# Miniprotein binders against q8gw64, part 25

Target 1, 233 residues: q8gw64
Amino acid sequence: SSSSQSLSFSSNSFSSQPESELLQALPSSKPKSPPLQLPWLIVGLGNPGKKYQGTRHNVGFEMVDALADAEGISMNTVNFKALFGKGVIGNIPIMLAKPQTFMNLSGESVGQIVSFYKIPLKQVLVVYDDLDLPFGKLRLLPKGGHGGHNGMRSIIDRLKGSRDFPRLRIGIGRPPGKMDTANFVLRQFNRQEQEELDHTFQTGLEAIRILLLEGFNKSATFVNTRKSMEQLS
Below, E stands for the ipSAE of ESMFold2; O stands for the ipSAE of OpenDDE; V2 stands for 0.75 times the mean of E and O plus 0.25 times the DockQ between their complexes.

## First folded at step 11 (miniprotein)

Design J33 (at its last look DockQ between E and O 0.14; V2 from the best seeds 0.00; counts 0 for: pae E 2.1 > 1.5, pTM O .744 < .8, placed apart)
Fold by ESMFold2, look of step 11:
Structure J33 (fold): chain B 233 residues (1-233), chain A 81 residues (1-81)
Amino acid sequence: as target 1 above (233 residues)
Amino acid sequence: GSEVEYVITFTIPDQPGMLRDIKQAFADENVDIESLTPETDKDGTVEMTFRITAPSQEAFWEALDRIYQLLEDLEKRASDE
């Protein structure tokens, strides 16, 4: 709920209110300890290289690129085996990473970032493609297994088996017919699908903003509820 | 650019001079410390929350990177010894 924008608010409070209303006790305030302010890491998963651009497996890269563009964050720096960007949302420091390993080695990059910046795992959001969700649907979950996703397996293994980090799953649908899942995730989205993903990414941007500014539960309610799915249908 | 207020927390080893070095990292980037709030940890470390005013986002992150590098360097020396 913090904003760097200044709004001009003027006081125009001349009033003829009766004196008995003014005798109500004013609220008291006590000092309280400041909230813990730690940076977030947001990781988009994919494979590096032009031949993987636009594939279903790279939709995590695309989500993070959309976030970077919307927030004015440059991702041109190579560090921690990732294309890496630093910025803020509100006054919350965030780091964006697209590991430039191959998918199955994503944990090498994520682990280095988490160790260097001392990031609590509950503030590591991993964004990736999900075969178990309909195309374009988003789900925000606070923990879980890898679900057969090689990048998530790599991250869990590198984090000493911990599964206690949030994930934003991006539905890519299921393989049609008899298609092998490995081949399906390496197929590119068609033009219709890419246009629809623009709307999915806008919803993802809002979910991430709510996550950082208002907390996990409010973000999960925003993105996971029936109301959101009904609006998308 | 615009001055921006940030709030950031570090877990700082209770070593002589560490707070001075952190303050110097902010000063080197022209970041003003408006307040700091300690919260003692049982393990001989302290969580320190800084409210700061930075001249730019770039200065903020440069200061943070200096501080994280200081912490990493100390951890490496401790683990090697």
Scores: ipSAE 0.482, ipTM 0.810, lowest interface PAE 2.1, mean pLDDT 82
Fold by OpenDDE base, look of step 11:
Structure J33 (fold): chain B 233 residues (1-233), chain A 81 residues (1-81)
Amino acid sequence: as target 1 above (233 residues)
Amino acid sequence: GSEVEYVITFTIPDQPGMLRDIKQAFADENVDIESLTPETDKDGTVEMTFRITAPSQEAFWEALDRIYQLLEDLEKRASDE
């Protein structure tokens, strides 16, 4: 009775996912070699199509568009189910993305981009609307939950439940009275709200520049210590 | 545009001819790809640092996209073996 001990070779599939690190972007002039920087992904959340343009739920798209315009980045590439712009802020390669999926499928697009470009989650900034922040108020956080936001839920789920990516939250305030949240986020801004948001976007793009060039702590201080316009009136 | 230079490190499966295949992918383009430091890790991966010199930022991004595609194709081959 020869007991054949089956040596179960546990094939440790070392899925060593190859890490890609962007060391430096050197402009042709001899300043000191800037530190190693992987490409950043900046994702604005929204719904595609004209009917969602200027809606509260698309304020993440508007922030990315304002950043693209300010940096001269063309949002003309279609890939990974997103509109893309590729550019450089200072010496840092950046990708701007607007997922062209519906909001609840934003994670499909973001997950594909992160996987293909091997972007560390600390360099994935998600910009989105937040009901729990006052209108026009920015908040930068290093991590967190989805807060009931369907786009953020989709991203976290696609990133295997990871929450350790930065987010820029844009306050849209809560629905007035008994209005349904889903109907509220699909309302367009009025002219006065849009004029206030234009100032919010200017603050937001500066916060993104500080995040990229000076790091998270300086950007978070810059954004999170600012009084809202409503607190200055 | 002004010429741009970027240095990029990739940790990739050590495959024979990979550096050649990367260089050949750009041979007909005004994009220079220099390998700075190939280090072989103990686990059959190699850390490859590239300097990419491109005539424009657009040409750099096109080159970078192709490198990432080649890396994805290498990972896929290594998972199918």
Scores: ipSAE 0.551, ipTM 0.769, lowest interface PAE 0.9, mean pLDDT 83
ESMFold2 (binder alone), look of step 11: mean pLDDT 75; pTM 0.651

## First folded at step 13 (miniprotein)

Design J34 (at its last look DockQ between E and O 0.20; V2 from the best seeds 0.00; counts 0 for: pae E 3.5 > 1.5, pTM O .719 < .8, other shape alone 2.653 > 2.5, placed apart)
Fold by ESMFold2, look of step 13:
Structure J34 (fold): chain B 233 residues (1-233), chain A 83 residues (1-83)
Amino acid sequence: as target 1 above (233 residues)
Amino acid sequence: GSEVEYEIVFYIPKEDQPGMRRDIAQAFADENVDIESLTPETDKDGTVVMTFRITAPSQEAFWEALDRIYQLLEDLEKRASDE
């Protein structure tokens, strides 16, 4: 049980605004532990290398890259078998990871990070491509299976079968005609699809920010009721 | 850089608390992170939940301290498993 060491956030507890000053003048309550707020890990899934750049299977990498860029987080460090960045969003410590294993070994990277930083699984967000969602549609789920996705299978297996971690699923559409799933996910997005995904990534960034700052339910409401880029075009 | 305030929680077995409290405080001090308060609470399993309110001179200093603290926790885990 020594492996369960943890961190949390609470920069908002030190507000100097007039309303907060008045609240701090109130009588102190019984000692209470703060809500457990531990660091977040946000994982984008994909395959390393130029061969896989721009493929549907790498859209998780692209989402995390967009987040890193938007938040000014450098991902220059190679650690835990990942391109790895550390930063904060609203004073919440976060880590961004793009496992540099092949997809089916992503759990090796995620497991090392979770173990080292004692991250609670409910604060491990995995971002990946989803065949069962329309192109550009996002879905935030609090837990679940792997759905046949080899990266998710690897993570669940490495976490000893636990499925209790949130997912941000990025819809890539379904294979056309008789194309099998394996070939479809390794196909490149065309230029227009990549441009349309930029809007999807902006929505994903906001969903992640709401998740961290306001909680799962508010983020899920925001992202799960928003029309996909496919529906908007 | 601009100072940043954080609230950080660590979970430490009770028998290790005095040494870990010292080492955590040293990790913050080494990075010029100021400890505003420390609140220990024992949870139901005897684990001490230590809440630190800190002011870091930068995000980089905060993460350098945290990485050292997580290494201390990893070393504690290895020591326990070897016995």
Scores: ipSAE 0.286, ipTM 0.704, lowest interface PAE 3.5, mean pLDDT 80
Fold by OpenDDE base, look of step 13:
Structure J34 (fold): chain B 233 residues (1-233), chain A 83 residues (1-83)
Amino acid sequence: as target 1 above (233 residues)
Amino acid sequence: GSEVEYEIVFYIPKEDQPGMRRDIAQAFADENVDIESLTPETDKDGTVVMTFRITAPSQEAFWEALDRIYQLLEDLEKRASDE
């Protein structure tokens, strides 16, 4: 009677615990929107009313309107004696302003805006007509005097004599012959002058974008080194 | 709409009450606009530089909130000048 001892091999089933790869969902770092800088104020200078529309002295208004249109900003807010548009260019809050004061009182409006919004003067761009620049020429300056411009005089006076704000000057040229300057700046542009200014405004809006996004020096280089197309022909 | 997050810097005179930052942030706590007050800095002249982070459902809502903040600041400055 051969007792066959059946050796029961206990198969230790190694339960391979599945390593649950905890896919640590890397927190999707939402790209932190770059911190918004203080709002910029871009002021176009002009006179209110239909009789001043399309005049040399209102080219600052036209530049602001061209920028508003290009950025989809509605100039529908009325405050601080100005028409306002509020928008954003890239990550920079911007206020577009057209003072609805007479030109010589532009500083009243600009002073109120700057005071209320606590805007540093380095972030106040004033766009205006300049007799000392050839027609359609742009010049961006970090500071300066009023150059006889009544709107710029009013702004400087309201800003306690400060001149340390950027300005985009749009050339309207000097009056022809013996024409009075006051009468000259109130002349409307002809169609050809308006068509040339539309190209000036396209350059101007790009200069403003560069100023906001890339800083003053790049914008000044962009604007001030451009020969007018007329000097290349 | 795409929610927009904006950081805005306010320059507040040194004479402003320590509560002002909390009052500004709290004034919008019940709105569809979140306003976080970051740590204030003091400049070389002793001006307090406050940064607010504004989270808004739209750019329009952001500008509305911003306008209210600036109005509140103006009203606080007026009260502090009348005391």
Scores: ipSAE 0.552, ipTM 0.774, lowest interface PAE 0.9, mean pLDDT 83
ESMFold2 (binder alone), look of step 13: mean pLDDT 76; pTM 0.678

Design J35 (at its last look DockQ between E and O 0.02; V2 from the best seeds 0.00; counts 0 for: pae E 13.8 > 1.5, pTM O .708 < .8, placed apart)
Fold by OpenDDE base, look of step 13:
Structure J35 (fold): chain B 233 residues (1-233), chain A 83 residues (1-83)
Amino acid sequence: as target 1 above (233 residues)
Amino acid sequence: GSEVEYTIIFFIPKEDQPGMRRDIAQAFADENVDIESLTPETDKDGTVEMTFRITAPSQEAFWEALDRIYQLLEDLEKRASDE
């Protein structure tokens, strides 16, 4: 009686665990909706009307127009005694404004806009002409006084004496000789002055982009270290 | 020039609204600027919000019309402060 010991080969079934389960869908990090950033208000200062176009005192308007054109923003809304354009630079909502009040009443318009839209003063950039800067020279400051500028005086007064808003100053220089300041700021630019201002506006555009996207310190470094064309000749 | 289109929003005292609407329309008509009322007027706290579409034959014509309207608004604010 030959007892054939049947060696039962236990086939270890390697249970191939299906690798399929480890595609846990990485939680689609819904791009955190960029925090609802309050809009920036960028205000150019000037006087309304054809007689003030291309004048030294309207260089703040020209800077805002150059920004509107470069960003494809239509200045087609009128409210609060200002022209407005709404747009976006990168992910930052912006409002461009040209107060259509006379320069000395610019604060009425700006005060109403700031109040209505609840814009933080740190996000109110005012662009204006400055007699104390050389022609075509830009200066970005985080705060300050009006420096004798009537539009800036009006804004500060309507903002309850607050000076804690950024400003982009565009140099127009001082009047030559004994010329009255009021007559000087109402002179149009000559061709050479306009060609220098066009370069100033391109620098101003980039400064505003840096301010919005990279913050004040980088923009201030960029602007305040540049020479005007007159300082390079 | 190229034709230009703007939206204007006026805030007018309710008492002045009927007169001011005519003065606005006349100021634009004098510059060959078309004006269309876009929204029903909203009354809030005695102020009427009036929204207009403006079509001007040029940017210059729009500016001249706008300058007249701001003068009318200033003259209204002055009258309201003297009463």
Scores: ipSAE 0.028, ipTM 0.481, lowest interface PAE 2.7, mean pLDDT 81
Fold by ESMFold2, look of step 13:
Structure J35 (fold): chain B 233 residues (1-233), chain A 83 residues (1-83)
Amino acid sequence: as target 1 above (233 residues)
Amino acid sequence: GSEVEYTIIFFIPKEDQPGMRRDIAQAFADENVDIESLTPETDKDGTVEMTFRITAPSQEAFWEALDRIYQLLEDLEKRASDE
């Protein structure tokens, strides 16, 4: 037999004071809340599992993780076939989801969340990797097709063909040479690319805050820049 | 107080309106969420868009009420599909 003993912890931890107690000591006048505070769903796309971490296809997961970390939202709840978290940005309620269905079945998760919460599609932001954008570039679009992305195809199919939901596209560049695009998206970023993505994620965090607090057009202007619109041909 | 105002929309089939409206109001009441206004709008396929302006005592109270309401809606949809 061993002389080791089980450790135990007391359940008599301090209770935090309620938020209302602090506010009761201050003037009760508060500004009028914005008239429209509907919940947003922010979905990051990727493939579940450790072997897909750091792949190009998982930048959507990474963007949502960066948002969750910045806003103090726990993503430890499993629901709707997703790692799922709830929180606020400013006074805007948000839900964060990383579908765990594998990429081509992401619509099963997103469809369940949208149906369960009856979320307007204009309040569903999907964040994903984009082969048609240069590496590290962001693009915010109010609607559109799937662009050959299997996760977006799954979502559109599950939403009865609706394309009327915003997306934040994260540029991963094109595959070099004759590499198949399916294989390219499953390759790991190198260290320098990861460092550049950290800056991209910070820009994405700000874009999402502007989207929620100030509206789509201001966020799209911030992300897409005037020089990007004049750089056509 | 420390209250927070929210605006939220539910899409409820017209045939479920009497029971669901009561159950939604009860879920808000159970969490001490005050209903400031309710604006219904019925589309032509029989779905009612109900816009609630509410004042919740906390963000947690709002999410607790919301989770209960969406569970009620899910249960109703399951019963309707089993007919």
Scores: ipSAE 0.000, ipTM 0.210, lowest interface PAE 13.8, mean pLDDT 77
ESMFold2 (binder alone), look of step 13: mean pLDDT 78; pTM 0.693

Design J36 (at its last look DockQ between E and O 0.63; V2 from the best seeds 0.00; counts 0 for: pae E 3.1 > 1.5, pTM E .798 < .8)
Fold by ESMFold2, look of step 13:
Structure J36 (fold): chain B 233 residues (1-233), chain A 83 residues (1-83)
Amino acid sequence: as target 1 above (233 residues)
Amino acid sequence: GSEVEYEIVFTIPKEDQPGMRRDIAQAFADENVDIESLTPETDKDGTVEMTFRITAPSQEAFWEALDRIYYLLEDLEKRASDE
């Protein structure tokens, strides 16, 4: 085989640093590069209608609404069985969707969008309520099962059993005592909970920006290692 | 509006690839989107990942062109599956 040893030396051994060399070191020729990938799809899950507004099961809708507001994206258009919006974050094209099916049929909407725009599943982020996380806690995962969540089950089924898409889970806690989990997720957040969720949504917005601009691992480190306000008190 | 640069990838089925390349370029041109470069990469099954580096006059022009292109791709896939 050939030798792997090589001579190495730095630019410090080249020459002195006059004014002309300083000007040559300026990065004036670095152009801005556009994104390499297909558009992202960010899905918030919930049930349609005023009856379900503010329920725990609709916290995914609220997260996407907060993102749409922050980025100036209108969510008033109906397409793909969803309230649907298009925009960009840092020149990365994104689509926001709130499926207007009932929760257990969310896959009909998501499947249509993914098929039409040819979105790679690693660029499909689903945002939803999670009974297994403390209230207000966020967790970003690169893949996984549905965890008993009917909307996630519907999406996985419609994507031919694929589980290889990221999720942002929003902790809603578990009910105390004998309250059925199905009834718990359909109860509305109270005023104090909504105020605490505003902070959670700001963290979620930043996690999504980091995901799009810096990659999954940096976003997961940011969001999964953070302590909630309850943990910091 | 401010001019914006994008780098967008489309997967083109092996059927009618020269026609799709032309039609995608036309969709960009119709919206005054300038194509800085295109780079084809052929996959094992004969499909092509086509990367376009573009400069759009606005976000609206960019999305108008993109939606037209996705409709063109949908139409091609429909005709290919019908034989």
Scores: ipSAE 0.337, ipTM 0.734, lowest interface PAE 3.1, mean pLDDT 81
Fold by OpenDDE base, look of step 13:
Structure J36 (fold): chain B 233 residues (1-233), chain A 83 residues (1-83)
Amino acid sequence: as target 1 above (233 residues)
Amino acid sequence: GSEVEYEIVFTIPKEDQPGMRRDIAQAFADENVDIESLTPETDKDGTVEMTFRITAPSQEAFWEALDRIYYLLEDLEKRASDE
């Protein structure tokens, strides 16, 4: 009677615990868009009406129009005695304004816009004609006086004497010979001067983009270090 | 258009903060524009910095909403000056 001892091999079932790969969902760091500060105001200076179109004193309007066209911003809103376009450059809300007051009353319009939209003066760029700069020369400054410019005087006066707002100055040069300044600034550009200004406006709009997206110092470096093409020939 | 989202900062008197929140909530209750008041707010020297996230169906709708908020703020400031 051979007792066959059946060795019961206990099969230890290794329960392979599934390694639950905790896919740690990397928090999608949505780049926290920097909190959008109050809108920027970009003001071009000029006089309203067909007789002032294409005049030296309206080059601030032309720069704003060139920026509006380049950014697809319609200048269709009338408020605060200005013609407005509202848009966005990158993530920054912008208002483009052309005061429809006479030049010497530009501060009435700008003061109303700044007051209503609570715009800090560091975010008010004024673009205007400058007699002390060579034709087509850009200069970006963080602050300054009016330099005899009636629109800038009006703005500073309405801003309670504040000068601490950025300005993009567009050179129109000094009047030739004994010509009166008031008559000179009301002269239209000739075709060659307009073609040169179109290049100035392309540089100006890029300077404004850099100002908004990369800050004042980069924009000022970009603008103020550029030699005019005329100084390279 | 494509939906747009922007964060806008307002600095108002601290006393006007409840009014501003109420007036925005009431004005936009039935609008296709969402306005979220972000927290924390920053209090300083009797003013409060409020941040609003505006979600709008277009950039035009965003600007219309933003203009409306500034009108509500102007009206709130007028009421507070008459009390």
Scores: ipSAE 0.647, ipTM 0.845, lowest interface PAE 0.8, mean pLDDT 87
ESMFold2 (binder alone), look of step 13: mean pLDDT 78; pTM 0.691

Design J37 (at its last look DockQ between E and O 0.35; V2 from the best seeds 0.00; counts 0 for: pae E 4.3 > 1.5)
Fold by ESMFold2, look of step 13:
Structure J37 (fold): chain B 233 residues (1-233), chain A 83 residues (1-83)
Amino acid sequence: as target 1 above (233 residues)
Amino acid sequence: GSEVEYEIVFTIPKEDQPGMRRDIAQAFADENVDIESLTPETDKDGTVEMTFRITAPSQEAFWYALDRIYLLLEDLEKRASDE
C-alpha cells in the first residue's frame, strides 16, 4: 500500500440541479442491471496555485470541478501528484484527477494513475483548453495530437507517444490583437466569459454522462454537432 | 448506500497466480463484498484475465476493496520484475 485515499461516497452519486432540466430530455442512468465496466479516468488540465485560478489555461480544472460538484465527489485527496477523487456516474466507477504538477508535467500524474489502475487508454478522457476552437465551443475527439498544448504533449510523451485516448477540447478562442498565445492562456476570463462558460460546462457534463452511459459515438454526436447555448432567457 | 452489482476484470501475471486469486477474494470478503462468480481465462502469454461478478454493500466498500487489490497487483509486479 503506497498511499491512503478518501473513501467517502454518497449512497447516490448523481445530484440534481436546476440546470439539469435539459438533462431530463436524455436517457438517465437508471439501468435495470448494473453496468459491467472498468473505472474511467477523467483528467482536467491546468496549473496549480491561486495565481492561475480563472485563467484560460485552467479551464480543464474548472470542468472537472463542475463534474465533481454535480456528482458529489470530493477532490480533497492528494494522490498521484493530483487532486484526486473517486465516485460513480450511474453504476460506472470513475476517477477524477486535476494534476498538481505544472502543465508541462501533467504526464507524470496521468501516467502514474494509468499504470496503477491499469486503465485502458480509451477510458482516459482529458479535458483541456483549445486555442483552435471558438470561445465556449466543445469538441470531443477519440484521439489526436497535442496541437501545441504543453499538457497534452506531456501526457502523450509519458504514454510513450500514444495518442489513442479521448479528449474533450474546450474552446478559448485566439489571442486578440498583439497578444501572444502564452500571455493569452494565462489571462483570466472576464465576468461575461465566466457566465458563458457555466453553460459550456453544463453541456460538457452532459457530454461526459452520455460518453459513459451510451458510448463515444452518441456523445460525440451530441457535443460536436451542437451549437453553444449562450444563455437562457 | 444500496447494494451495487459490479463485474470487474483483473489481469494477473503468471507468477503466483494461485496466491493472487486467494488474496483478491480475501480483499472482497474483508469488505463484505459478495463474490457471485469468479471466471479465470488464461491468455497465450500465461497471464490470467480474472472476471469477478460481485455485489458490494456500498460504493465505499467497493473502492476500498479495489484499492487493496491494485496494491496487491503492484506488489506482485515488483516481485516479478526483481527476477
Scores: ipSAE 0.221, ipTM 0.663, lowest interface PAE 4.3, mean pLDDT 80
Fold by OpenDDE base, look of step 13:
Structure J37 (fold): chain B 233 residues (1-233), chain A 83 residues (1-83)
Amino acid sequence: as target 1 above (233 residues)
Amino acid sequence: GSEVEYEIVFTIPKEDQPGMRRDIAQAFADENVDIESLTPETDKDGTVEMTFRITAPSQEAFWYALDRIYLLLEDLEKRASDE
């Protein structure tokens, strides 16, 4: 009677715990909510009507139109005595405005826009013609006087004498010889002057983008350190 | 368009805060624009700074909503000046 002791080998089943679960989804860092943004107002200065189109005194309108075209913003809304376009550059809501008042009444329009939209004056960029700058030269300033410019005077007066808003000045140069300033600013650009201004507008567009997205100091450095193309030839 | 989201700040009289929240909620109840009043609000000198997050299906819808909020704000300011 041979008792065969069957040694039952207990196979310890190593339960391989599945390593699969520890793909902790890195919390998708929701892009930080864009900082609290009030709309920007970009105002071009000029006079309404065909008579003033392409004139030195309307270069502020042309800069705003060039910005509208480059950003795909339709300048089709009429409100606050202005022609308006509403859009966004990057994450920043922007209003483009061309006051349809005469130049000396531009402050009526700008004052209404600023009052209605509660826009901080630091976010009101005014673009205008400047006799004290060489033709096609840009200058970005954080504040200042009107420099004899009737539109800028009207805006400052309507803003209760405040001068603490940024301005993009577009050089139109001084009148040649004994020409009256009022007659000079109402002269149309010739083709060569317009071609030079188109390059000025491209620089102005980029300066405005930098102003909005990267702040005043970077934009001012970008604009104010550029030599005019005429000073490089 | 692509959906857009922006945070807009308004300063109103503290007394008008409940009215403004109600009037916004009513004005946008049937619209594809979401308007969230963010907290905390900041109280100062009898005014309150309200922040709204506006989520809209397009930039055009966002601007339409924003314009309506500024109209509601103008109407609140008029009422408060007539009392």
Scores: ipSAE 0.604, ipTM 0.817, lowest interface PAE 0.8, mean pLDDT 86
ESMFold2 (binder alone), look of step 13: mean pLDDT 79; pTM 0.712

